# Ledger of designs, part 14: VH-VL binders against Regulator of G protein signaling 22 (RGS22)

Target 1, 129 residues: Regulator of G protein signaling 22 (RGS22), of Homo sapiens (Human) (q8ne09r852to980)
Amino acid sequence: KFSDLLNNKLEFEHFRQFLETHSSSMDLMCWTDIEQFRRITYRDRNQRKAKSIYIKNKYLNKKYFFGPNSPASLYQQNQVMHLSGGWGKILHEQLDAPVLVEIQKHVQNRLENVWLPLFLASEQFAARQ
Short names: E, the ipSAE of ESMFold2; O, the ipSAE of OpenDDE; V2, 0.75 times the mean of E and O plus 0.25 times the DockQ between their complexes.

## First folded at step 4 (VH-VL)

Design a21 (framework fv_danvilostomig_arm2)
Fold by ESMFold2-Fast, scan of step 4:
Structure a21 (fold): chain C 129 residues (1-129), chain A 120 residues (1-120), chain B 109 residues (1-109)
Amino acid sequence: as target 1 above (129 residues)
Amino acid sequence: EVQLVESGGGLVQPGGSLRLSCTASGFTVSDYYMSWVRQAPGKGLEYIGYIYSGGDTAYASWANGRFTISKDNTKNTVDLQMNSLRAEDTAVYYCARSPDYYEGWYFDLWGQGTLVTVSS
Amino acid sequence: ALVMTQSPSSLSASVGDRVTITCQASQGISDYLAWYQQKPGKVPKLLIYAASTLQSGVPSRFSGSGYGTDFTLTISSLQPEDVATYYCQQYYSTPDWYTFGGGTKVEIK
C-alpha cells in the first residue's frame, strides 16, 4: 500500500532512491512538497504563501505538470487550470489549498499505479530491509 | 488552407431555441480550444464560452444555463446550443480558435459569423 | 469582475498620422493581452498577442506595448485600409478569460 510505505521511514527512503536512480523523483518531490504545504497552519499566511509560490514555480510549468511527462492527462491539466483561475493566476498569484490537493491527487495516482508496482517488482532491493 | 464556417443562424421567436454549427477545415478541432463570441448590431465583441480538447466547457456567467457548447471530433465541428432566447441575444455569432492554453488564449482564427435574429 | 476599458471610443485622424489606442485592465493581467482589428462588415483579425508580439502577416506599422494594467496599440503611419474598430482582449483570468474592451473606432478625417 502506498500509505504503508509513507509511514515506514526506511521503505520510504528505499522508494525515494529507486525513483532517483530512474531519474523519476519529481512525482515524489511534488507529493511531498504539497503534503508539507497541507501541514502548515492556515494562520501562518506568510509560510503558506511562500510554500505555494515555491510549489507553483517548481511544478506548475511545461517541464512537469503541464508538460509531456505530466502525471495528469490533458483533461486533468485543464481542470487544474480552471480550478486555479487560469494560467496568469497560476504564474502570479498564490495557489489555494483545493488546487494543490487536486494536483497531489494526480501525482499520488501515478506513484501508486506506476512507480510503486515497478519498485515492488525489484523486491530484492526492497527486501534488503 | 485553414478556415472556420458557421451555419444555423436565422430568425427565431423570443423563448425559442437555435443550434449553430461551426465546421473546421485544414486542422482538427480536438487539437485546439474552440470558442464562441458574439456581436450585437453596432456593438462590441462579447465572449460566450469555450470547449477544450478533453470536451469540458466553460462559460461567461451571463451565458451559463442557456448556452451549451459541444463538439464532434469525427465531423470536425463545434456546436452552440442556445435556449430561452431573448431579443438581446440578436447578434452575429462567431466561432474562433485558440492555439493552446499553454501558448495563449487569444483567437488566431475566426469564422465568418452567422446572424441570429430574435424577434416576434 | 475583470473589466477592460478602452479609450478613446472613437477617433478621426489623417493618412500618415501616428495613432494610439489605450486599454486599461481593472487588475493586473501581466502581458496576457491581444489586439484585434475589425473592418466594417468583416470578421475580426488578430493583430497582436502577448501585449507586443505581432501576428504573422500584420504590417510593421502596428505595435503594442504595456504590462500589468496599462496597454497601448500604436499605428505609426495610418493608412486608408486601417479604418476599422480595434478591440483589446485579456486572457489572464478564467472563467471570463476573453473579456474584451469596448472598442475604438478609427476613421479618416
Scores: ipSAE 0.006, ipTM 0.563, lowest interface PAE 10.9, mean pLDDT 83

Design a23 (framework fv_danvilostomig_arm2)
Fold by ESMFold2-Fast, scan of step 4:
Structure a23 (fold): chain C 129 residues (1-129), chain A 120 residues (1-120), chain B 109 residues (1-109)
Amino acid sequence: as target 1 above (129 residues)
Amino acid sequence: EVQLVESGGGLVQPGGSLRLSCTASGFTVSDYYMSWVRQAPGKGLEYIGYIYSGGDTAYASWANGRFTISKDNTKNTVDLQMNSLRAEDTAVYYCARDLDYYDSWYFDLWGQGTLVTVSS
Amino acid sequence: ALVMTQSPSSLSASVGDRVTITCQASQGISDYLAWYQQKPGKVPKLLIYAASTLQSGVPSRFSGSGYGTDFTLTISSLQPEDVATYYCQQYYSTPDWYTFGGGTKVEIK
């Protein structure tokens, strides 16, 4: 289960290394950055805004989330665009928490259903202890 | 000078295959999303597909796996492989450049086009 | 699927006339619309992106406006070199990032 992996930092590090050797670490980094955003208290407006902008600039673009290798299908990308209010909102405004949570769900789906099974079947996983 | 030049067009019989090539000069294709767009005689523009800077491709839904886009960064070229051609595929085929930038999904540079005629 | 509809299909006007071309999207696309000019026998050229931003080198007589579903391209004073077919293109919605309108042919009387 992906949540079990997250609660064991040594296993998490082995998974991160596995993804890096397959040039596929962006999914895990995106998941992690959104998780960090979600843990910032609502009272810390400046930090939440800064983290939201960082996530937007790093992942919400043609090179990752809206690109050909996106964790989201073309239909799901369009749903996120609609939820965000289009590119204008993505480009120029802070992203709302519900948008980031929706993105994180798509990222987690690929981590759980594509990358985690491959990791568990890998030589790297077998050699981890 | 910054330009795109297509080649490989010609006459093909229905059911045949043809490979088009697009050569870029004055810039590197690895910095851009590169697309193919076609235009049937007297008709409008129709998007086929793109290849992004990282190398993976996406296609218009109507392209039905009959069209494949590839690139060679060393040669600075983008190719379009066309299979199972039909009379309806008769068109001028353009390669076009889109900046690999988060809010750019439009073409700032077009090649001259190459004519593909599918006829028996 | 998202459809872009242009009107009119063709028009004839005199030199110096104000010409307006309309583009309608079947769903909201914010301001993610580009306009292209294709002169007879030539390749398309980008005129406008983000509904209203002129591409470098495009004459100021061209302007774009609109938001959501309804967009217009205006030529404030038609010149002979403006004889062309004009296309709109949406770039808001996946998977159809590059959906073109059917084109509007502009001719001089």
Scores: ipSAE 0.000, ipTM 0.516, lowest interface PAE 17.7, mean pLDDT 85

Design a25 (framework fv_danvilostomig_arm2)
Fold by ESMFold2-Fast, scan of step 4:
Structure a25 (fold): chain C 129 residues (1-129), chain A 120 residues (1-120), chain B 109 residues (1-109)
Amino acid sequence: as target 1 above (129 residues)
Amino acid sequence: EVQLVESGGGLVQPGGSLRLSCTASGFTVSDYYMSWVRQAPGKGLEYIGYIYSGGDTAYASWANGRFTISKDNTKNTVDLQMNSLRAEDTAVYYCARSLDYYEYWYFDLWGQGTLVTVSS
Amino acid sequence: ALVMTQSPSSLSASVGDRVTITCQASQGISDYLAWYQQKPGKVPKLLIYAASTLQSGVPSRFSGSGYGTDFTLTISSLQPEDVATYYCQQYYSTPDWYTFGGGTKVEIK
């Protein structure tokens, strides 16, 4: 279970390394960056803005979220695009919290339903200490 | 190898200003949260504020308005500008780093500190 | 604001004794708690992070435990070189809430 993994830093590190071995660390990185954003208090507007811009620049592009290996289907990518206010907003504005939460949902879905089962069945998981 | 070195401490009169500098070697400050922590003689550790990889800063409420943290990624330095100093600001000032990842925001590396004495 | 309370503020024990230091958070911080050791006249050093993970190079007589609001640091067999003040620190909240406990001074009797 993903929530169990989050409660154990050593297991989380093993999972991170497993993903890195498979050149699939972007999902976990994206999930983590959005989680950090969600922990920034609303009173820290400058920090929330900077983190939001960092996340959009790193992940909301054709090399990841809008690319061929996106955690979201084409339909879901279009939903996020509309929720964001279109491509112009993604390029030039900060993203609202609901948009980031929606993105994190799609990322978490692939981590939980694709990568975590593969990790648990892997030799890396069995051999871990 | 991997080090933080503070400089700029000294004696300053009440109401004065002082700038401390923290020089990093063996790593780049742009990859970390960089913080300032102080410790008055015989007292505990007290957090001042940070600047993170993205450049934004945050401060403890008591420090806000008097203390400013900045960095120069090219020089690999982090500065603490202190204004309107009071006798209560007398302390050893430490620079410390944390990884830019929410599970690792503990301070894994500290500088040796620089003493600031505020006295007339 | 999130407050970290340490107890006791000081203790004296004999070499070989088991020493326990407690740290309490005013709200849940999961396992995002670190322990630092500061020997007299020296800079603080990281001992433990994630409540129970030993930093590389730290002797195995040190251990940490806890989750949520209640945490403990244990020294299973106190040595002379362990004379120091120990601080807990939460790093759960947004970085504006890096909060230290008041410290526990450990001395040899």
Scores: ipSAE 0.000, ipTM 0.509, lowest interface PAE 17.0, mean pLDDT 84

Design a27 (framework fv_danvilostomig_arm2)
Fold by ESMFold2-Fast, scan of step 4:
Structure a27 (fold): chain C 129 residues (1-129), chain A 120 residues (1-120), chain B 109 residues (1-109)
Amino acid sequence: as target 1 above (129 residues)
Amino acid sequence: EVQLVESGGGLVQPGGSLRLSCTASGFTVSDYYMSWVRQAPGKGLEYIGYIYSGGDTAYASWANGRFTISKDNTKNTVDLQMNSLRAEDTAVYYCARTSDYYDYWAFDIWGQGTLVTVSS
Amino acid sequence: ALVMTQSPSSLSASVGDRVTITCQASQGISDYLAWYQQKPGKVPKLLIYAASTLQSGVPSRFSGSGYGTDFTLTISSLQPEDVATYYCQQYYSTPDWYTFGGGTKVEIK
């Protein structure tokens, strides 16, 4: 269960290491960066802006979210594009919280339904105490 | 050779319907945004709408409700269904491909166009 | 609604002249602007995208510039084969993703 994993720091670390060994850590990194953004209070406008720009530059590009190995289907990528107001806004403006939340949902779906089952069936999971 | 060929144009009476088809060769329509653009005789270019691999469509506000875009990945075709046609819909209709994700909003390949004449 | 305004509507110039066509957006579109060439009786052809990037195979005498609301297409040395109508097109904003300008007809004197 992914929610159980999130509430156990040791299990979360084992999962992170599993993803690193499979060169698939970007999903968890993206999820974590968006979660950190969501925890920044609305009163800390400068921190929220900086974190939003960081997430946009790191993940919303052809190497990850809009690339061939994206956690989102082409339909879902288009949904995020429309929610953002188009490519020009993604490139030149900061992203609103609803857009980041939508991205996080797609990332979490692949973590829960692809990577977590593989982790639980892995030798790395069996070897943990 | 990458190309688009439209078909289905012709004469239709006001209030009638017509279906245009666009056949792609040299690439797969499911990998691109595919659009329809029209041009009335002696006038400028006017965007109609698009379709992408997930089946998502979007239309210019004036076209929404009368025009429907669909595709058949097996036949590698994109269709435009036009209903409730008016004399003002007389135009050459072009099928166009949008470039890849890097610059996917510009039209890099165009079909030759097919003429639709709406007249009594 | 985002409106694209081209000027002039038409122009006549001599072979070898520098020709400039302008395109103005009613609101900021960054550099999300393309230019198309349509020769008489032919289909449109993409010349420039991202305001200034030449499409593969387009002669170097064509160039684009601009950002935000004001854009220009320049033909540094007009050739007979450049007789055409030129259209700008924004692809920045919804709902009309591909709003075209009215076109500029370029003729030789």
Scores: ipSAE 0.006, ipTM 0.530, lowest interface PAE 13.3, mean pLDDT 83

Design a29 (framework fv_danvilostomig_arm2)
Fold by ESMFold2-Fast, scan of step 4:
Formats: structure tokens, sequence, C-alpha cells
Structure a29 (fold): chain C 129 residues (1-129), chain A 120 residues (1-120), chain B 109 residues (1-109)
């Protein structure tokens, strides 16, 4: 269900607009940016590094992933922090792919279990047909 | 009321082993990084290691291999297993709670400490 | 290995004096530094975290500053109850997230 939506460009756009309407687009943006990182081949070392730094700067801060509206519980935030090697490394060094994958998992859980059911029950979903 | 209470300290012969326990009240250890810190008589604070929410541990280089940290979420306790003890391990051992995700791992709550004396 | 160097190792000052303690990291730690107070025979108490943020309940005469490698703890007007050993601690880098400075013993003349 969720995977079907992610692979349909028109449905994906309707979902994005729904989240934007509810001031909750950050989860989908984070998921998408990490997915783009995962699709960059190891052959493109400079692009992977740049994308990793971009994701780190945009999402791994007190305004989102380590903030009050995080998709991760305090327990899960602590796990990600441990995997990252600490707050200083998050702020000043490149993050490894396994850390980004773990973050994406938490983001996807909220998208799939909170926002998708709300979208499917919404007037915006009904009107998209 | 939140507090940490250590137990298990005492006199041990060189080469011996000892297990310390830290009991948490007023909060759940699984929500925090829990650490052990020691202080030899008249000396400064020395970090031993921590256990994170998921159960994995990290240790100061000098402690790795001799000291093991574990936790029991059901009992709400954190333990420190000390092996191959030497006279220089004589110290007060503190259990401490680390805050993270927002500000990093500083210690906002300390136990009263338990004395370990390693002597023949 | 990240080393925290604290100075001086001890100092004596009069009540009402301004006291400054310094802490230097061997590499940049941003503002991931905490200060602790330990009175004789007592457990350590958190004074400051994030280099400059005062812990709730700590008197305003305590302040912290610094970024990167150089940090200071200041007591603007020393009181008798401030007699203690003060420790800095970095929490920037694992596995030594809680690397402490050697401590500064503050006594009254």
Amino acid sequence: as target 1 above (129 residues)
Amino acid sequence: EVQLVESGGGLVQPGGSLRLSCTASGFTVSDYYMSWVRQAPGKGLEYIGYIYSGGDTAYASWANGRFTISKDNTKNTVDLQMNSLRAEDTAVYYCARGFDYYEGWYFDLWGQGTLVTVSS
Amino acid sequence: ALVMTQSPSSLSASVGDRVTITCQASQGISDYLAWYQQKPGKVPKLLIYAASTLQSGVPSRFSGSGYGTDFTLTISSLQPEDVATYYCQQYYSTPDWYTFGGGTKVEIK
C-alpha cells in the first residue's frame, strides 16, 4: 500500500500536497532525500558525500530528527546517536550509509502508520480521482 | 523523585572479580545512556563506559576487556562487572545518567557511589 | 585520543573574588562541554552544559564560555559554599564521550 503510493508519481504528488497542507512535509522530504542517496552508486564518491552532508545538515538537528516533532522516539533517537558516533560527529563529519538507512526506517514508519491512513481517509484523496 | 543507588562495593584481593549494581528510581534506564565513572581516593573523575538504549556498550580504552556493563530493563538496573582487579582500581564507583539527542551525553544525575578497595 | 587539559590544578581566592578556570581540548569539540562541581565527600553536580547553558537551580554567579578548543568557567563573586573541585568534560566524541579534565581545586584564603 505504501510502496504502491511511493512508486506512482501522481499518487506520490497528491500525498506530498496533503502533507504540505498539514505542515508535515518534512517526513516525506527526508525519506526522499535518503532514497536518492541510496540510489547513488559507490562509483560516484563525491556525489554520495555531498548528498550525505546535505541530508545531515537538513534533517539531523534539533529542528527535526532530534527535536520535539521527531519521527523517532527518544529511545530510537538514542540508537541513531550511538550509531553515528555522537553529536559532534553528526554535526562535523560525513554520516555512514547504515545510519541514514536506520533514519529512513523511522521516517517511513510514521509515513506508513500515521500519515498514509489520514491521507486515505481525507477529502483530498477522494478528490484526486 | 529520580535517583540512582549503587551497591556491591567492598574489599577484593588483587586478581579478583566484583559486580556492582545500580538501581534507578523515577525513570526508565532504557530511555537513557547509562554510564559508570570512578574516582580513586584524592584523584579526579575517570570515565569507564556506557550502555546505550539498545544494549550495546562502549568503554574507555583502559577499561576494555576487564570491565563489562550490562542492564536489565525489567529490574531497571545497570551492572558493572569488574575482572582481573588491580590495586589501581581502588576507587569510588558512580553510576550516572547521560542526556543525549538534544545536547549530547552530559551527566545530569549521579548515584551516591560505592567504594571498591583492591588490597591483599 | 582526545585530551582535556584543565588549569590551574588549584587556586586560592578571597570571598567576593572573580575566579576563572580554563579547559582546553586537544581537538575541536564545538560546544559539547560540561562543567561539574564536587564538594568534599559529595557526588559531582552538573553546573553547565553546552559550554554556556546553566543547569536549573545553579546560582547565576556561575557562567561558562568558549567554543572549539578553549573554554572557561567563571565564578563572578566567590562564596564560601563554592569551595570544591571543578571538572570539565567533553561529550563530543565516542568512545571517550565523558573525558574529564584533571580538575581544579578552589579554596578560600
Scores: ipSAE 0.006, ipTM 0.556, lowest interface PAE 12.4, mean pLDDT 84

Design a3 (from Db5 with heavy chain Y101F Y105W; framework fv_danvilostomig_arm2; at its last look DockQ between E and O 0.72; V2 from the best seeds 0.00; counts 0 for: pae E 13.2 > 2)
Fold by ESMFold2, look of step 15:
Structure a3 (fold): chain C 129 residues (1-129), chain A 122 residues (1-122), chain B 109 residues (1-109)
Amino acid sequence: as target 1 above (129 residues)
Amino acid sequence: EVQLVESGGGLVQPGGSLRLSCTASGFTVSDYYMSWVRQAPGKGLEYIGYIYSGGDTAYASWANGRFTISKDNTKNTVDLQMNSLRAEDTAVYYCARGFDFTEPWYYGMDVWGQGTLVTVSS
Amino acid sequence: ALVMTQSPSSLSASVGDRVTITCQASQGISDYLAWYQQKPGKVPKLLIYAASTLQSGVPSRFSGSGYGTDFTLTISSLQPEDVATYYCQQYYSTPDWYTFGGGTKVEIK
């Protein structure tokens, strides 16, 4: 389902607008930024480093991933902390690809289990079918 | 008000096992990194490992595979299971309250128990 | 593995002296360093975290400084109750998590 949405640019834009209307766009922005990171070739080291740092600064903080409205449970947040090598690395260094992939899994899970069902059940979506 | 009390220390034979327990009062163990630290007689402090909210643990490389940290949120306790003990494991074992990642500032281990002595000898 | 090297291993000083203890990390740890005091027969007590921030209830004669690999603990005017062993500890996570320095025993001469 989420994969189906990724392959339909028009419905993806509708989903993005749906999330904005519900003040819930952070999950999709985070997922998208990590997906963009994963598609940057390994040879573009400076670009990958800059994107990794951008993702860390924007999402790995107390207002989102390590906060009360995180897509991850406290247990899952601690798993990310351990995988990253701790607070020092999270705060001051770029994140390794395995860490970003783990974060993306939790974000995708909330997109798939919370936001996508609400979107598919919306009157706006039904009217387009 | 805030307190940690270790128990379960004693004499064990080399190759034996022992389980230590740390009881917390005045705070909830699941809100913090709860750590075990040891100190051999006349020696310095040595970090063993921690457990956090969701049961995630991490260990110093020398302790991995022999020592296991667990917790019981209903009793508000953190345990240290020690296996394959040897004479070099003789130490006072401390439980300590560690870092809380939900705050923007990093704090050290700010609450320590009195320690429990483990002696590994024939 | 990250190694914390403390210097000196012991020292003696007079009441009122300025005492400086150093701690060096084998890798950069930013300011993620704590200092602990352990008085004879007592449990360790947190003095300083984040390299330079005093823990609540710690006398103002204690101060910490440093960033990266080189850190110092200073006692501006040594008091009789400051006889203890002092430990640095890094908490900038590495595979050997949260390692301590070897300790510095402070005595009054």
Scores: ipSAE 0.006, ipTM 0.533, lowest interface PAE 13.2, mean pLDDT 84
Fold by ESMFold2-Fast, scan of step 4:
Structure a3 (fold): chain C 129 residues (1-129), chain A 122 residues (1-122), chain B 109 residues (1-109)
Amino acid sequence: as target 1 above (129 residues)
Amino acid sequence: EVQLVESGGGLVQPGGSLRLSCTASGFTVSDYYMSWVRQAPGKGLEYIGYIYSGGDTAYASWANGRFTISKDNTKNTVDLQMNSLRAEDTAVYYCARGFDFTEPWYYGMDVWGQGTLVTVSS
Amino acid sequence: ALVMTQSPSSLSASVGDRVTITCQASQGISDYLAWYQQKPGKVPKLLIYAASTLQSGVPSRFSGSGYGTDFTLTISSLQPEDVATYYCQQYYSTPDWYTFGGGTKVEIK
């Protein structure tokens, strides 16, 4: 279960290494960076703004979220684009929390439905015992 | 049995202060986001704020500066300190167990206390 | 500020009717939406979380749907025990984490 993985630092690290071995770490990195953003309190406006810009620059581009290996379908990418106010706003403005959480949802879906089952069936998971 | 019990409600004068306490049994408050919610007589639910397992707090904008949430992990309690009370703060105050930000099931607030009445009147 | 608007504020229906309650967010909240039931004189009870996932022990006549800004709670066949006020709640963004809608009072004719 993904929540079980999040509650165990060693299991989380094994999963991270599994994803690195498969050159597929971007989903977990994206999920983790957005989760960190969500944990910053509203009183820390400068930290939230900086984290939001970092996430935008790292993940909301054609090399990841809007690319051929995106965790989101083309339809879902278009919905996120709409929610963002279009490509120009993604490039030049800070993104709102609603956009980031929508992205995290798509990323989490692939982690849970694609990568976690593969990890649990892997020799790397068995060898951790 | 998992439950929450609020205490500390009562009558208070405008401008006064009051501290509410919420005692948890059957689970550990430090494992959850713990929230305070209020409901004025005949009105809807209104969110006040939360404290998460790490101790950080967040408040609705109207509550910020007047209300403070804290916890005591040893006593397994969550408190709400209310200052500069107004007649408009008259309500039943609930504590509720929220979700953990790391929980993918997004449970919402699944355990609520019975509520404690706070009346602000002269 | 993120505002949750429920419609209608109240409704009256007959036993066996399909009842629909709508909740609208002023900004996109993905599926981070819960529904609560509060019977007269009782504590709120979680019915649905993640917009469409039924809480354990809740009758199957309750269902939720929606994503982004528009959400619906449906009671497929209203029963006498369903007389209550229903609230939606977003648990998506700060500083308005856990903002509630104004509630919809459901009564039997």
Scores: ipSAE 0.000, ipTM 0.511, lowest interface PAE 15.7, mean pLDDT 82
Fold by OpenDDE, look of step 15:
Structure a3 (fold): chain C 129 residues (1-129), chain A 122 residues (1-122), chain B 109 residues (1-109)
Amino acid sequence: as target 1 above (129 residues)
Amino acid sequence: EVQLVESGGGLVQPGGSLRLSCTASGFTVSDYYMSWVRQAPGKGLEYIGYIYSGGDTAYASWANGRFTISKDNTKNTVDLQMNSLRAEDTAVYYCARGFDFTEPWYYGMDVWGQGTLVTVSS
Amino acid sequence: ALVMTQSPSSLSASVGDRVTITCQASQGISDYLAWYQQKPGKVPKLLIYAASTLQSGVPSRFSGSGYGTDFTLTISSLQPEDVATYYCQQYYSTPDWYTFGGGTKVEIK
């Protein structure tokens, strides 16, 4: 169902606006940024590094992924910490691709299981059908 | 009062197994990276491994596969299962409280148990 | 794998002397370093964490410095009660978290 939104630019924008209205746009932003990272060629090391560090600084902090309203459970946050190689690496190094993919999974899970149902049940969505 | 108490140490023959237990009081073990550290007689401190959260563990390369750390949140305990014990495993074994996942990311091991002696000898 | 190397392995100094112990990491560990004191027949005690933050209750004559690969523990004025073995420990990277240095034995002349 989330894939349906991805294939419909107009509806995807409506979903984005919906999340923004609910002060909950960070999940989609994080998912999108990681998706952009995934599209960077492996040969472009500098761009990958820059994007990885950008994602890390923006999302892997106490205000989001490691915060009280994280899209990941405490257990899952800990798994990401382990996968990344520890706090030192998280704070001072770029994130490896597998780490970003794992983060995206948790973010996508909340988008699909929490926000998408709310969006589909909204009056705004109904009005467009 | 915050404290850790190890138990289960003793004499064991080579090839034997032993299970150590660490009981915490004054704090919840699930909130911290709980570690096991050992010290052979007259030698330095040697890290064994840690456990956190729902049971995620990590071990020193030398300990992996032979040592297993587990915990019981209901009892607020952390255990160290040791198998295929060797003479060189003779040491005082400590449990220690390490990182707090939700608080300062710079915490060392600030709480240690008194240690329990494990002697491996034929 | 991260390796922590301490120097010297042992030293003897007089009461009141300035004592310096060094710890070198095989790779950059930022400030994710702790120092411990273990007095003879006692359990280890945390002295410093985050390379330079003094643990509560530790005398001010103890100090830590360093960032990256080279770290130093300093006792500004050695006291008789400071006789112990001191260990550095890194907690920068898993699964090598909490790797200890070899220790430095400090004695009084």
Scores: ipSAE 0.500, ipTM 0.842, lowest interface PAE 1.0, mean pLDDT 93
ESMFold2 (binder alone), look of step 15: mean pLDDT 89; pTM 0.917

Design a31 (framework fv_danvilostomig_arm2)
Fold by ESMFold2-Fast, scan of step 4:
Structure a31 (fold): chain C 129 residues (1-129), chain A 120 residues (1-120), chain B 109 residues (1-109)
Amino acid sequence: as target 1 above (129 residues)
Amino acid sequence: EVQLVESGGGLVQPGGSLRLSCTASGFTVSDYYMSWVRQAPGKGLEYIGYIYSGGDTAYASWANGRFTISKDNTKNTVDLQMNSLRAEDTAVYYCARGFDYWEPYYFDYWGQGTLVTVSS
Amino acid sequence: ALVMTQSPSSLSASVGDRVTITCQASQGISDYLAWYQQKPGKVPKLLIYAASTLQSGVPSRFSGSGYGTDFTLTISSLQPEDVATYYCQQYYSTPDWYTFGGGTKVEIK
């Protein structure tokens, strides 16, 4: 259902607007930025490195992924930290693709199981019809 | 309770070297990111670099190669080694504590600063 | 490199006035912005972080706002003890970490 939403440009925009209205845009932004990273070819090393650094700085901090409103549980946050090699590596080094994919899975889980059902039941979704 | 005290400032000739030391009290430097920031007389703040709890360092691009940050957890001190000094390095040098482990990027405690003057 | 442009360089206002200082980033930095107060002859003091979060012990007359590239620091009712130079700082993480703005000197008429 989430994949159906992603492939419908108009519905995706309504979902984005719904999340903005509820001050909850970070999950969709994070998912999208990681998806863009995953679509950069392995040959474009400078682009992959720049995108990885951007994602680290924007999302892997106390305000989002390691904060109280994280899409990941404390256990899952610890697993991501372990997979990353600790905070020093997050601050100073490029994150590997498997780490970003793992983060994206946690983000997608909350989008699919929390935000999408709320959107579909909302007056904003009904009004778009 | 929390206090940072810099020492080692003074007059140095161009091309010389100088080592600054920052002594922390009321907390342990091994638990925090520690940074150095400078301010030329009458000018704004300029970031130099940091050392984090695990010992890794990072520097502003202009400082890399001339300035080195180190720490001694037993003495609870953070040092700044400055080499190949130039007149434009004349400034008050501050050590500063990063806010917390997850967001060490802004600074809740600063030392009083120590003046370094580079002139012939 | 990411540049922080602060304006005005200096301002004079009366006690009780609302004062606003602006800070502009050359690229989007989300809310990764802090504000500092530096009184004459003193060390900088953290006022605000995450663009709008007030540091413990800072008077409520100080507030911050903004997101992306445009940020403001507001003093709702200027007091004599607020005479200082104010600096913004980005911490979004670039090759040159923790870029500071040029500062705004606030004086009382």
Scores: ipSAE 0.006, ipTM 0.531, lowest interface PAE 13.4, mean pLDDT 84

